# VHH binders against o28486, part 24

Target 1, 243 residues: o28486
Amino acid sequence: MIGIIGGTHILEIKVLKDVEETRIETPYGTAEIDVGRVDGIDVAIIQRHGKRKDKPPHRINHAANFYALKSLGVKYVIGMGSVGALREEYSLPSLIIPHDYIDFFSGVTIYNDSLVHVTPGFDEYLREVLVEVARKISSFPVIDKGVYFQTRGPRLETKAEIAMIKSFADCVGMTAGSEATIARELGLSYAIVCTMDNYAHGIKNQSIDYREIVEKAKENARECLKIVEEAVKKVWEEKIQRT

## First folded at step 6 (VHH)

Design s8 (framework vhh_etentamig_d1)
Fold by ESMFold2-Fast, scan of step 6:
Structure s8 (fold): chain B 243 residues (1-243), chain A 118 residues (1-118)
Amino acid sequence: as target 1 above (243 residues)
Amino acid sequence: EVQLLESGGGLVQPGGSLRLSCAASGFTFSDYAMSWVRQAPGKGPEWVSGISGSGGDTYYADSVKGRFTISRDNSKNTLYLQMNSLRAEDTAVYYCARGPYDWSFDYRGQGTLVTVSS
């Protein structure tokens, strides 16, 4: 079983066959998961904002979500999400598959009472799978690496915040650093493919229209889904089918 | 060996139209997304448009949206770019590329020159 975790539009894009909605109780809370099949391959899908889209980025229960995936026997988790571009030379729309992250604000951990140190990062095997697939089938440009800067949200960043962040990172979002941290703590392999749907505040000399960002993210999410579908097949062939 | 051969460039007046073609060989054409990329004199490469292997999904840079149309004929292994309402700033060498444009490497042909001037 391969895990998939996505944002607002994952439930609107019909990928999954033989869907069973389930709820899993974990030590960290309840997670809502759809279990089904993509091209005959068992998958478990989480909408990170909740099925009612009622969990903004700062209220996502990352520990419950990833613990629930682990309890279903998931080892490999493929993420998808939307980010703001921090470089004006990047073409939009485009995909970025980050190789590292900066997360000073979330403070997420499954270790409430124990001092456990993990080496953080995205899983390089899954990242390479995503890059290989994207380079073949993506209909818009692919940036094959970058540093993801996580902010707390849900507000958008100020121009001053972006001026600081752009010196150290390539894209900005609110979720993937937390997901990577919790996945590593639970012993899960995780990587993410991100759509760059807008330039972050102040990168281009234009006002930011939240409604336009949402509309672009919805159309662009389809491209990420195509990449995720093919990545699922490749992971299954290389790591699961032959075991 | 992947080969991409562009054609259809030339001199055109502002407001005019051109249709570019790219003949592909050496791979299963329908399995790959395809892109058009351009490079104006003295500038770096700029992504113009992309199309999925099936032709079902198309995307455009904001600078060309509404004026250019990307299409493909998988039976002929050929990619097209229909360019309408051409402007002086569209003057560039246009390259056909296998897959999406990215910064690490693209498989592209020799290019075809489009000059928009009076």
Scores: ipSAE 0.522, ipTM 0.805, lowest interface PAE 2.3, mean pLDDT 87

Design s9 (framework vhh_etentamig_d1)
Fold by ESMFold2-Fast, scan of step 6:
Structure s9 (fold): chain B 243 residues (1-243), chain A 118 residues (1-118)
Amino acid sequence: as target 1 above (243 residues)
Amino acid sequence: EVQLLESGGGLVQPGGSLRLSCAASGFTFSDYAMSWVRQAPGKGPEWVSGISGSGGDTYYADSVKGRFTISRDNSKNTLYLQMNSLRAEDTAVYYCARGPYDFYFDYRGQGTLVTVSS
């Protein structure tokens, strides 16, 4: 079973069959998961904002989501997200597959009463799978590395915040750093493919409009879904089918 | 070995049109997305357009959207770029690429030169 976690439009995976909606109780709360099949491969899918889209980024229960995936036997989790570009040189629309992250704001952990240290990061195997797939089938540009800066949200960043962040990172988002941290703590492999639909506030001499950002993310989600669908098949063939 | 042969460039006046072609060989053409990339004199490479392996999905840089049309003929292993309402700023060497534009890729093919000048 391969895990998939995404935001807006993840439930529009058109090749998903035999779908069963379920709720899984965890020590950290309830997770909403759809279990189904992609090309005969068992998958568990989470819409990180909730099926009713009622969980903004700062209220996502990352511990419950990833614990529930682990309880279903998931070892590999493929993420999908939308980010703002921090480099004026980047072509948009595009995909970025980050290799590292900065997360000072979430403070997420499954370890409430004990001291446990994990080495943070994205899973390099999954990242390489996403890069290989994207390099073959993506219709828009691919940036095969970068540092993801996580903010808390749900507000967009100020120009001053972006001016600071762009010195240390390549894209900005609100979820992937938290997901990577919790996945690592639970012993799960996690990587993410992100759409870059807009430049972050102040990168270009342009007004920033949240409605436009949401609409562009919707239009470009199809590319990201194609990458995720193909990556699921590749992970299954290389890691799961052989065992 | 992968081979991509660009053609169709030339000198054209502002407001004119050109159609670029890229003949591909050495791989299963329909399995790959394809891209057009350009490099203007003294500037770095710029993504122009991309198309899915099936041809069903197309995307364009904002600078060319509404003026350029990307297409492909998988039976002929050929990629096309129809360029309309050309501007002086479109002057560049145009490169065909297998797969999407890569920000870190060095485009070293011969390409096809498009010069938009009066």
Scores: ipSAE 0.589, ipTM 0.833, lowest interface PAE 1.8, mean pLDDT 87

Design t1 (framework vhh_etentamig_d1)
Fold by ESMFold2-Fast, scan of step 6:
Structure t1 (fold): chain B 243 residues (1-243), chain A 121 residues (1-121)
Amino acid sequence: as target 1 above (243 residues)
Amino acid sequence: EVQLLESGGGLVQPGGSLRLSCAASGFTFSDYAMSWVRQAPGKGPEWVSGISGSGGDTYYADSVKGRFTISRDNSKNTLYLQMNSLRAEDTAVYYCARGPYDYWSGTFDYRGQGTLVTVSS
């Protein structure tokens, strides 16, 4: 079983069959998961904002989501998300598959009562799978590495905040750093493919509107979905079918 | 041997139209996304448009959205770019490419020789 975690448009996976909606109780809360098949491969899918889209980024229960995936026997989790571009030279739309992240704000951990140190990062195998698939089938330009800067949300960043972080990062979002941290703590392999749907505040001389960002993400979501669908097949063939 | 051959470029007046074609050979055409990329005189390459292997999904740079249309005919192994309402700033060599533009390598999987489009009064 391969895990998939996405935002608003994850549930529009057209090749998903035999869908079973389920709720899993975890020590960290309840997770809502759809279990189904992509080309005969068992997958578990989470809409990170909730099925009613009622969990803003700062209130996503990352621990419950990833614990629930682990409880279903998931080892590999493929993420998808929407990010703001921090470099003027990147064309939009495009895909970025980050190789590292900066997260000073979320403070997420499953370890409330014990001292456990993990080495943070995205899973290099999954990241390479996403890059290889994207280079073959993406209809957008691809940025095959970059640093993801995580902010808390739900407010958008100020021009001053973006001016600070653009020296150290390639894209900005509100979720992937938290997901990578929790995945690593639970012993899960995680990587993400992101659409760059807008320039972050102040990168271009334009006002930023959250509704516009959401509309752009909706228009562009299909590219991430098809990359994720093909990555699932490749991971299954290389890591699951052969073991 | 992967080959991509562009045609259809030429001189057009502002407001005019051109249709570019790209003949592909040496690979299973429908398995790959395809792109149009352009390079204006004295500038670096700019991604223009992309299309999925099935032709079901198309995307455009903001500079051409609403004016250009990408399409493909998988039975003929041919990629097209219909360019309408052409502007002087559209003057460039247009390249057909297999797969997407990769920013870090600054290259494409494979690309053709290019076809020149000049928009001038």
Scores: ipSAE 0.534, ipTM 0.810, lowest interface PAE 2.1, mean pLDDT 87

Design t10 (framework vhh_etentamig_d1)
Fold by ESMFold2-Fast, scan of step 6:
Structure t10 (fold): chain B 243 residues (1-243), chain A 121 residues (1-121)
Amino acid sequence: as target 1 above (243 residues)
Amino acid sequence: EVQLLESGGGLVQPGGSLRLSCAASGFTFSDYAMSWVRQAPGKGPEWVSGISGSGGDTYYADSVKGRFTISRDNSKNTLYLQMNSLRAEDTAVYYCARGPYDFWGSTFDYRGQGTLVTVSS
């Protein structure tokens, strides 16, 4: 079983079949998981913002979500998400597959009462799978590495905050650093493919029409979905089918 | 041996149109996304447009959206770029590339030699 975690469009995977909603109780709370199949491969899917879109980024229960995936026997989790571009020279739309992150503010951990040190980061095997798939089938540019800066949200960043962040990061988001940290603590492999849907505040001196952003985000999510679909097949062939 | 051959470039007046073609060989064309990338004199490469292997998904840089149309004919292993309402700033060498534009990487191993488009009065 391969885990998938994404936004509202994750269930639009073209070959997803036999989808059944389950609720899993964990020590950290209840997680809602959709179990289904992609080309005969068992997948466990989490909509990170909730089935009713009621969990803004600062209220996502990352520990419950990833613990529930682990309880189903998941070892590999593929994420998808939306980020703001921190470099004006990046083409939009594009995909970025970050290789590292900065998260000073979330403070997430499953270790409330014990001192456990994990080596933080994204899983390099999954990241390489995502890069390889994206370089073959993506219809828009691929940026095969970058530093992801995590903010708390839900407010967007100020121009001053972006001016600070852009000197040492490549994209900004609100979730992937928390997901990577919790996954590593639980012994799960996690990596993410991100759509860059807009330039972060102050990178370009132009307002963008809100309706245009929404339309672009929908189209961009479809690129991530096809990357995730092919990555699931590749991970199954290389790590699960062989064992 | 992967080979990409661009054609259709030339001199055109502002507001004019050109259609570029790219003939591909040496790989299963329909398995790969394809891109058009341009390089203006004295500038770095700029992604123009991309298309999925099936042709069902197309994307464009904001600088060309509404003016350019990417398409492909998988039965002929050929990629196209229809360029309308051309502007002086569209002057560049246009490259066909296998796969998406790779911002940090080298794409020249899977690029053709390019076709020059000059937009001038």
Scores: ipSAE 0.515, ipTM 0.801, lowest interface PAE 2.2, mean pLDDT 86

Design t2 (framework vhh_etentamig_d1)
Fold by ESMFold2-Fast, scan of step 6:
Structure t2 (fold): chain B 243 residues (1-243), chain A 121 residues (1-121)
Amino acid sequence: as target 1 above (243 residues)
Amino acid sequence: EVQLLESGGGLVQPGGSLRLSCAASGFTFSDYAMSWVRQAPGKGPEWVSGISGSGGDTYYADSVKGRFTISRDNSKNTLYLQMNSLRAEDTAVYYCARGPYDLWSGTFDYRGQGTLVTVSS
């Protein structure tokens, strides 16, 4: 079983056959998961904001989501998300598959009462699978590496914040660093493919509106999901179907 | 083994039209997204347009949106770019590329030799 974790539009693009909606209780809370098949492969999908879109970025229960995936026997989790571009020279739309992240604000951990140190990062095997697939089938330009800067949200960043962040990152979002950290703590492999749906505040002299960002993310989500579906097939063939 | 051959470039007046073709061989054409990328004299490469393997999804750079149309014929292993309302700034060598343009490296998986489009009065 391979896991997919996506944003608000993941469930509107109905990719699963034989779908079973499940609710899994974890030590960290309840997670809602759709289980089904993609091309005959068992897949579990989580909409990170909740099925009713009732969990804004700063209130996503990352520990419950990833623990629930682990409880279903998932080892490999592929994320998809929407990000703001931090470089004027990046064309939109495009895909970015980050190789690293900066997360100073989320403070996420499953270790509330014990001192455990993990080495953070995205899973390089999954990242390479996503890059290989994207380079073959993406209709957008691809950015095959980059640093993801995570902010807390739900507010958009100020121009001053973006002026600081753009000096050492390539894209900005609110979720992937938290997901990578919790996945690593739980012993899960995680990587993400992101759509560059807008320029971050102050990168271009353009109005910024979260609803416009969400609409662009929705329009571009189908391309991103196509990459994820092919990545699921590769991971299954290389790591799950074979020993 | 992989080969991409562009054709259809030439001299055209501003406001005119050209149709570029790219003949592909050495791979299963329908399995790959395809792109058009251009490079003007003295400038870096610029992504122009992309199309999915099925031809069902197309995307364009803002500079060409509404003027250019990308299409493909998988039965003939051929990619097309219909260019209308051409401007002097469209003058460039146009490259057919297998897969998407990589914005980090400024390169692509595989490209042809290119075809020159000159828009001049």
Scores: ipSAE 0.621, ipTM 0.851, lowest interface PAE 1.6, mean pLDDT 87

Design t3 (framework vhh_etentamig_d1)
Fold by ESMFold2-Fast, scan of step 6:
Structure t3 (fold): chain B 243 residues (1-243), chain A 121 residues (1-121)
Amino acid sequence: as target 1 above (243 residues)
Amino acid sequence: EVQLLESGGGLVQPGGSLRLSCAASGFTFSDYAMSWVRQAPGKGPEWVSGISGSGGDTYYADSVKGRFTISRDNSKNTLYLQMNSLRAEDTAVYYCARGPYDFFSGTFDYRGQGTLVTVSS
């Protein structure tokens, strides 16, 4: 079983067949998870903001979500996310598959009563799968490496914050660093493909129509799903099907 | 042996139209997304448009949206770019590429030789 974790538009796309909606109780709280099949492959899907979209970024229960995936026998988790671009030269829309992250704000951990140090990072095997798939089938430009800067949210960043962050990172988001940290602590392999559909505050200093942003976000989420669907097949062939 | 060969470039007046073609060989064309990228004199590359392997999904840079149309004919292994309402700022060498442009590496999997489009009165 391969895990998929995504944001606002993942449930609108509905790629799953033979879907069972379930709730899994964990030591960290309850996780909402859909179990089903993609092209005959068993998958477990989590909408990180909750099915009612009632968990803003700073309230996501990362520990419950990833513990639930682990309890279902998941070893590989593929993330999907939306980020702001920190470089003027990046074309929008595009995909970025970060190789590292900076997260000073979340402080997430599953360790309550013990001192455990993990070496943080994205899983390099999964990242390479996502890069290989994206370079073949993406209809958007790709950035095949980059540093993801995690902010707390839910407010957007100020111009001054972005001016500082852009010196150290390539994109800004609110979730992937927390997900990578918790995944590593639980012994899960995790990597993420991110859609860039807007420039971060102050990068371009242009006003954009809000109605167009909503429409673009929905269309762009579908592009990430194509990458994830193909990555699921590749991981299954290389790591799960082989006997 | 992967080959991409562009054609259809030339000189055109502002407001005019051109259709670019890219003949592909040496790979299973329908398995790959395809892109058009342009490079104006003295500037870096600019992504113009991309199309999925099936042709079902198309995307455009804001600078060309509504004026350019990307399409493909998988039975002929050919990619097209229909350019309408051309402006002086569209003057560039246009490259056909297999897969998306990668901004981090500044490159493609494969690209053609390019075809020059000059928009001038």
Scores: ipSAE 0.633, ipTM 0.853, lowest interface PAE 1.5, mean pLDDT 87

Design t4 (framework vhh_etentamig_d1)
Fold by ESMFold2-Fast, scan of step 6:
Structure t4 (fold): chain B 243 residues (1-243), chain A 121 residues (1-121)
Amino acid sequence: as target 1 above (243 residues)
Amino acid sequence: EVQLLESGGGLVQPGGSLRLSCAASGFTFSDYAMSWVRQAPGKGPEWVSGISGSGGDTYYADSVKGRFTISRDNSKNTLYLQMNSLRAEDTAVYYCARGPYDFRSGTFDYRGQGTLVTVSS
């Protein structure tokens, strides 16, 4: 079983056949997971914001979500997300597959009462699968590596915050650093493919329109989903089918 | 051996039209997304348009939306760019590329030699 974790639009664009909606109790809370098939392959999908879209970025229960995936026997988790571009030269729409992240704000961990150190990062095997697939079938431009800067949200960043962040990162989002950290702590392989749906505040001297960002993210999510679908097939063939 | 060969560039007046072609060989054409990228004199590369392997999905840079149309003929292994309502700012060398353009590295999987489009009176 391969795991997929996506944003608001993952459930609006039906990916799964033979879908069963499930709730899994974990030590960290309840997770809502849809289990089904992509091209005959067993897949578990999580909408990170909840099925009712009632979990803004700062309230996502990352520990419950990833623990639930692990409890289903998932070892490989592919993320999808929407990010703001921090480079003026990046055209929209485009895909970025980050190789590293900066997360000083979330403080997420499954280890509340013990000292456990993990080496943070995205899974390089999954990242390379996503890059290989995107370079073959993406109709958008691709940025095959970059640093993801995580902010807490839900507010958008100020111009001054973006002026600081753009010196150290390629894109800004609110979730992937937390997901990578929790996945690593649980021993899961995780990487993400992101759509660049807007320029971050002050990059292009244009006003930030939340409605416009949401509409662009929905349109662009379909391109991201086809990358993820092909990546699922490749991971299954290389890591799961051969067992 | 993967080969991409562009043609159809030339001199055209503002408001005119040109059709660019790219002949592909050495790979299964329908398995790959294809892109058009341009580079104007003294500027960095600009992504123009992309098309899925099936031709079912097409996307455009805001600068060309509504004026340019990307298409492909998988039976002939050929990619096209129909350019209408041409402007002086469209003057550039146009490159055909296999797969998407990578803005961060400035690299392509494979690209052709380019064809020059000059828009002037």
Scores: ipSAE 0.605, ipTM 0.842, lowest interface PAE 1.6, mean pLDDT 87

Design t5 (framework vhh_etentamig_d1)
Fold by ESMFold2-Fast, scan of step 6:
Structure t5 (fold): chain B 243 residues (1-243), chain A 121 residues (1-121)
Amino acid sequence: as target 1 above (243 residues)
Amino acid sequence: EVQLLESGGGLVQPGGSLRLSCAASGFTFSDYAMSWVRQAPGKGPEWVSGISGSGGDTYYADSVKGRFTISRDNSKNTLYLQMNSLRAEDTAVYYCARGPYDFHSGTFDYRGQGTLVTVSS
């Protein structure tokens, strides 16, 4: 079973069959998971914002979501998400598959009462799968590495915040650093493919229109869905089928 | 082995139209997404448009959306870019490319030799 975690449009995956809606109780809360098949491969899918789209980034229960995936026997989790571009030279829309992250704000951990050190990061095998698949099938430019800067949200960043962040990172978002941290603590392999749908505030001299951001993300989500679908097949063939 | 050959560039007046073609050979054309990328004199490359292997999905840079149309004919192994309402800022060498442009490496799997489009009175 391969895990998939995405935003608003993840449930529009058209090749998903035999879907069962499931609720899983964890020590950290309840997670809503759809279990189904992609090309005969068992997958578990989480819409990170909830099926009712009622969990903004700062209220996502990362521990419950990833613990539930682990409880279903998931080892590999493929993420998708939307980010703001921090480089004026990037053409939009485009894809970025980050290799590292900066997360000073979320403070997420499953270890409430004990001192446990993990080495954080994205899984390099899954990252390589996503890059190879994206380069083959994507219609967008691909940025095959970068540093993801996580903010808490739900507000957008100010121009001053972006002016600081762009000195250290390539894209900005509100979820992937938390997901990577919790995945690593639970012993899960995780990587993410991100659409860059807009420039972050102040990168280009343009006004930020929330409705335009949402519509662009909607248009562009299909590109990530194709990549996730193909990545699932590749991971299954290389890591699961032969076990 | 893999070859991409562009054609259709030239001099055109502002507001005019051009259709670019790219003939592909040496690979299973329908298995790969294709892109158009341009480079204006003295500037870096800019991704213009992309199309999925089946032709079912098309995407455009904001600078060309509504003016340019990407399409493909998999039976002829040919990629097209229909350019309408051309502006002086569209002046560039246009490249046909297999797959998406890789911004970190500055390359494609494969690209053609390019075709020059000049928009001038």
Scores: ipSAE 0.571, ipTM 0.833, lowest interface PAE 1.9, mean pLDDT 88

Design t6 (framework vhh_etentamig_d1)
Fold by ESMFold2-Fast, scan of step 6:
Order: structure tokens, then sequence, then C-alpha cells
Structure t6 (fold): chain B 243 residues (1-243), chain A 121 residues (1-121)
């Protein structure tokens, strides 16, 4: 079973056959997961903001979500999300598949009462799968590496914040660093493909409108999903079917 | 093996139209997304438009949205770009490309020789 974790629009795009909606109790809380098949492959999908879109970025229960995936036998989790571009030269829309992240704000961990050190990062194998697939079938330009800067949200960043961040990162978002950290702590492989839907505040001389960002993310989400669907097939063939 | 051959460029006045074609060979055309990219004199490459392998999904740079239309005929292994309401700033060599623009290293998987479009009065 391969896991998929997506944002606001993932459940509005029909991808699963033989869907079973489940609720899984974990030590960290309850997770809502849809289980079904993509091209005959068993898949578990999580909408990270909740099925009712009731969990803003700073309130997502990352530990419950990833623990629930692990409890279903998932080893590989492919994320998809929306980010702001931190470089004026990047084309919009485009896909970015980050190779590293900066997360100083979330403080997420499953180890509340113990001292455990993990080496953070995205899974190299999953990242390479996403890059290979994107280079073949993406209708958008592809940015095959970059540093993801995670902010807490839900507010958008100020111009001053972006002026600081852009010296150290390529895109800004609110979730992937937390997901990568928790996945690593639970022993899960995780990588993400992101749509660049807007320039971050102050990168271009453009007004920033949350409604515009949401609409662009919605229309662009299908591109991430096509990449994720093909990546699922490739991971299954290379890592699961052959065991 | 992989070949992409553009045609249809030329000199047009502002407000005019051109249709570009790209003949593809040497690969399974329908398996790949295709792109149009342009390079204006003295500038770097600019992604113009992309289309999915099936033709079901199309996207455009803001500079051409509403004026250009990308399409493909998989039975003929041909990609098209219909350009309407042309402006002086659309003057560029237009390249057909297999797959998306890959920002690193700033190239495409495969790219044709290009066709020149000049918009002037």
Amino acid sequence: as target 1 above (243 residues)
Amino acid sequence: EVQLLESGGGLVQPGGSLRLSCAASGFTFSDYAMSWVRQAPGKGPEWVSGISGSGGDTYYADSVKGRFTISRDNSKNTLYLQMNSLRAEDTAVYYCARGPYDFWPGTFDYRGQGTLVTVSS
C-alpha cells in the first residue's frame, strides 16, 4: 500500500476505485483516510486539512496522519502541495520537487517525553521517482530541486519575512517540513511534488490575494496528481510488486 | 533518433495571427507532454505553453494567455500553436520541445531548431 497526502483539492479529484472511508485511532489522535485502488494498486489517501477542510496548516495532526498510514502497512508516502515561489526567474505555473527544507516554527515530533535525534530530509528514492516522472509528463516547467522554507501559517508572510527567507530557500509553504520530519521519525519514506501557484509577497511588484492563490492552486492541483499517480505505479513496480 | 521540426514562422504586423506546427518523430508522441518555448533577441528562454500527452490539459504563461492556443494531433505526431493578436514583444524564435522546461540546467529533454516569428510594422 502506498500513501498519498495532499492539500485542499485532492478529494475533489476522483482518483480511487473501490473507495473505503476509514477513521483510524492513533496514540496522537484520529486520522481520516480513504483507502482504494489506482490502476489496481492499493493506495491510502489523506487530505491533510481534513475531509471538511477544518484543519488549517498550524493545526494539522501530522503525527496522527503518518502513524495511521504506518498502521496500514504503508512504507512510501508521496505528498503534493502548493507553494509560493521565492525567485523572480521561476515561471508560473511550475512544479518544484524540493531536496531539502528549513523548518524552525513547527516543532513537530512524536517524541514528546524522550530524547531521540533523527537525521531530517526528504527520501532520495521517492524524490528521484517524482523528478523522472515530472520530466516526462508535466505540462508545467519543472524545478527538480530546491529548499522548502516552512512557515507556520495560516497568515501569509510579510514582505520583510520573504526578503529574509529568499536568501536561503527556493519556495515557501506551511506543511512539507513537518511531514518530512514526522515521516522520518516513524521510519516512513516521504517526498513531495509542489505546484508553484504564486510569487511570494514582494518577489514581484504584484498584489497578493489569498482568493487568487486558492483558485490557482485548485486549477494546478491536477498536474501534481498526474505526477503522483504515475509515481505510485513506478514505486509499486520497483519496491512492492518485486518483494 | 528524436526529431522535432518547427514550421509556420514569418513576418506579421501587430494584431496579426500565425499558426506554428511541430512535426515529431523517433518516440511515442502521446507518452510525452509537449511545450512551446520562445527566445527573444538578447533574452533567455521563456516558457510559453504546455500540453499533456492526451491533450486534455493545457497551460499558458500569463504573457500569452487568451491570445495563444496550444493543441496536438497524436495520430499525426504534430504539435500546434495558434497565435492571435500578436504584439511586437512576441518577436522571438519559437521552439517545440519534448516534455516540460527543466529549470535545472535550463534546458529541455529535446528541442527543435526553432522557427522565427517577427512582429513589426
Scores: ipSAE 0.528, ipTM 0.805, lowest interface PAE 2.0, mean pLDDT 87

Design t7 (framework vhh_etentamig_d1)
Fold by ESMFold2-Fast, scan of step 6:
Structure t7 (fold): chain B 243 residues (1-243), chain A 121 residues (1-121)
Amino acid sequence: as target 1 above (243 residues)
Amino acid sequence: EVQLLESGGGLVQPGGSLRLSCAASGFTFSDYAMSWVRQAPGKGPEWVSGISGSGGDTYYADSVKGRFTISRDNSKNTLYLQMNSLRAEDTAVYYCARGPYDFWTGTFDYRGQGTLVTVSS
């Protein structure tokens, strides 16, 4: 079983068959998961904002989501997300598959009562799978590595915040650092493919409009879905089918 | 041996139109996304447009959106770029590429030799 976690448009995955909606109680809260098949491969899918879109970025229950995936026997989790570009030379739309992250603000952990140190990061095997797939089938440009800067949200970043961040990172989002941290703590492999849907505030001399960002993310989500679908098949062939 | 061969470039006046073609061989054409990329004199490469293996999904750089149309004929292993309302700033060598442009490496999986488009009165 391979895990998939995405935003608002993950449930539009067209090749998903035999879907069963499941609710899983965890020590951290309830997670809502769709279980189904992609080309005969068992998958567990989470919409990170909730099926009713009632969990904005700062209220996502990362621990419940990833614990629930682990409880279903998931070892590999493929994420998809929407990010703002921090470099004006990037052409939009494009895909970025980050290799590292900066997260000073979320403070997420499953270790509330014990001292456990994990080495943070994205899973390099899954990241390489995503890069290989994207380089073959992506209809728009690919950035095959980069640093993801996580902000808390739900507000967009100020121009001053972006002016500081852009010297140290390639894209900005509100979720992937938290997901990577919790996945690592639970012993799960996690990587993410992101659409770059807008330039972050102040990168270009454009007015930032949340509604426009949402519409572009919707248009671009199909590209991430195609890469995720193909990556699921590749992971199953390389890590699951031959065991 | 993967080969991509562009044609259709030339001199055109502002407001004119050109159609570029790219003949592909040496691989299963429908398995790959295809791209058009251009390089203007003295500038780095600029991604212009991309199309999925099936042809069902197309995307464009903002600079060409509404003016250019990418398409493909998988039965003929051919990629097309219809360019309308051409401007002086569209002057560049246009390259057909297999797969997307990778910004980190600055390269493609494979690209052709290019075809020159000059927009000048």
Scores: ipSAE 0.607, ipTM 0.843, lowest interface PAE 1.7, mean pLDDT 88

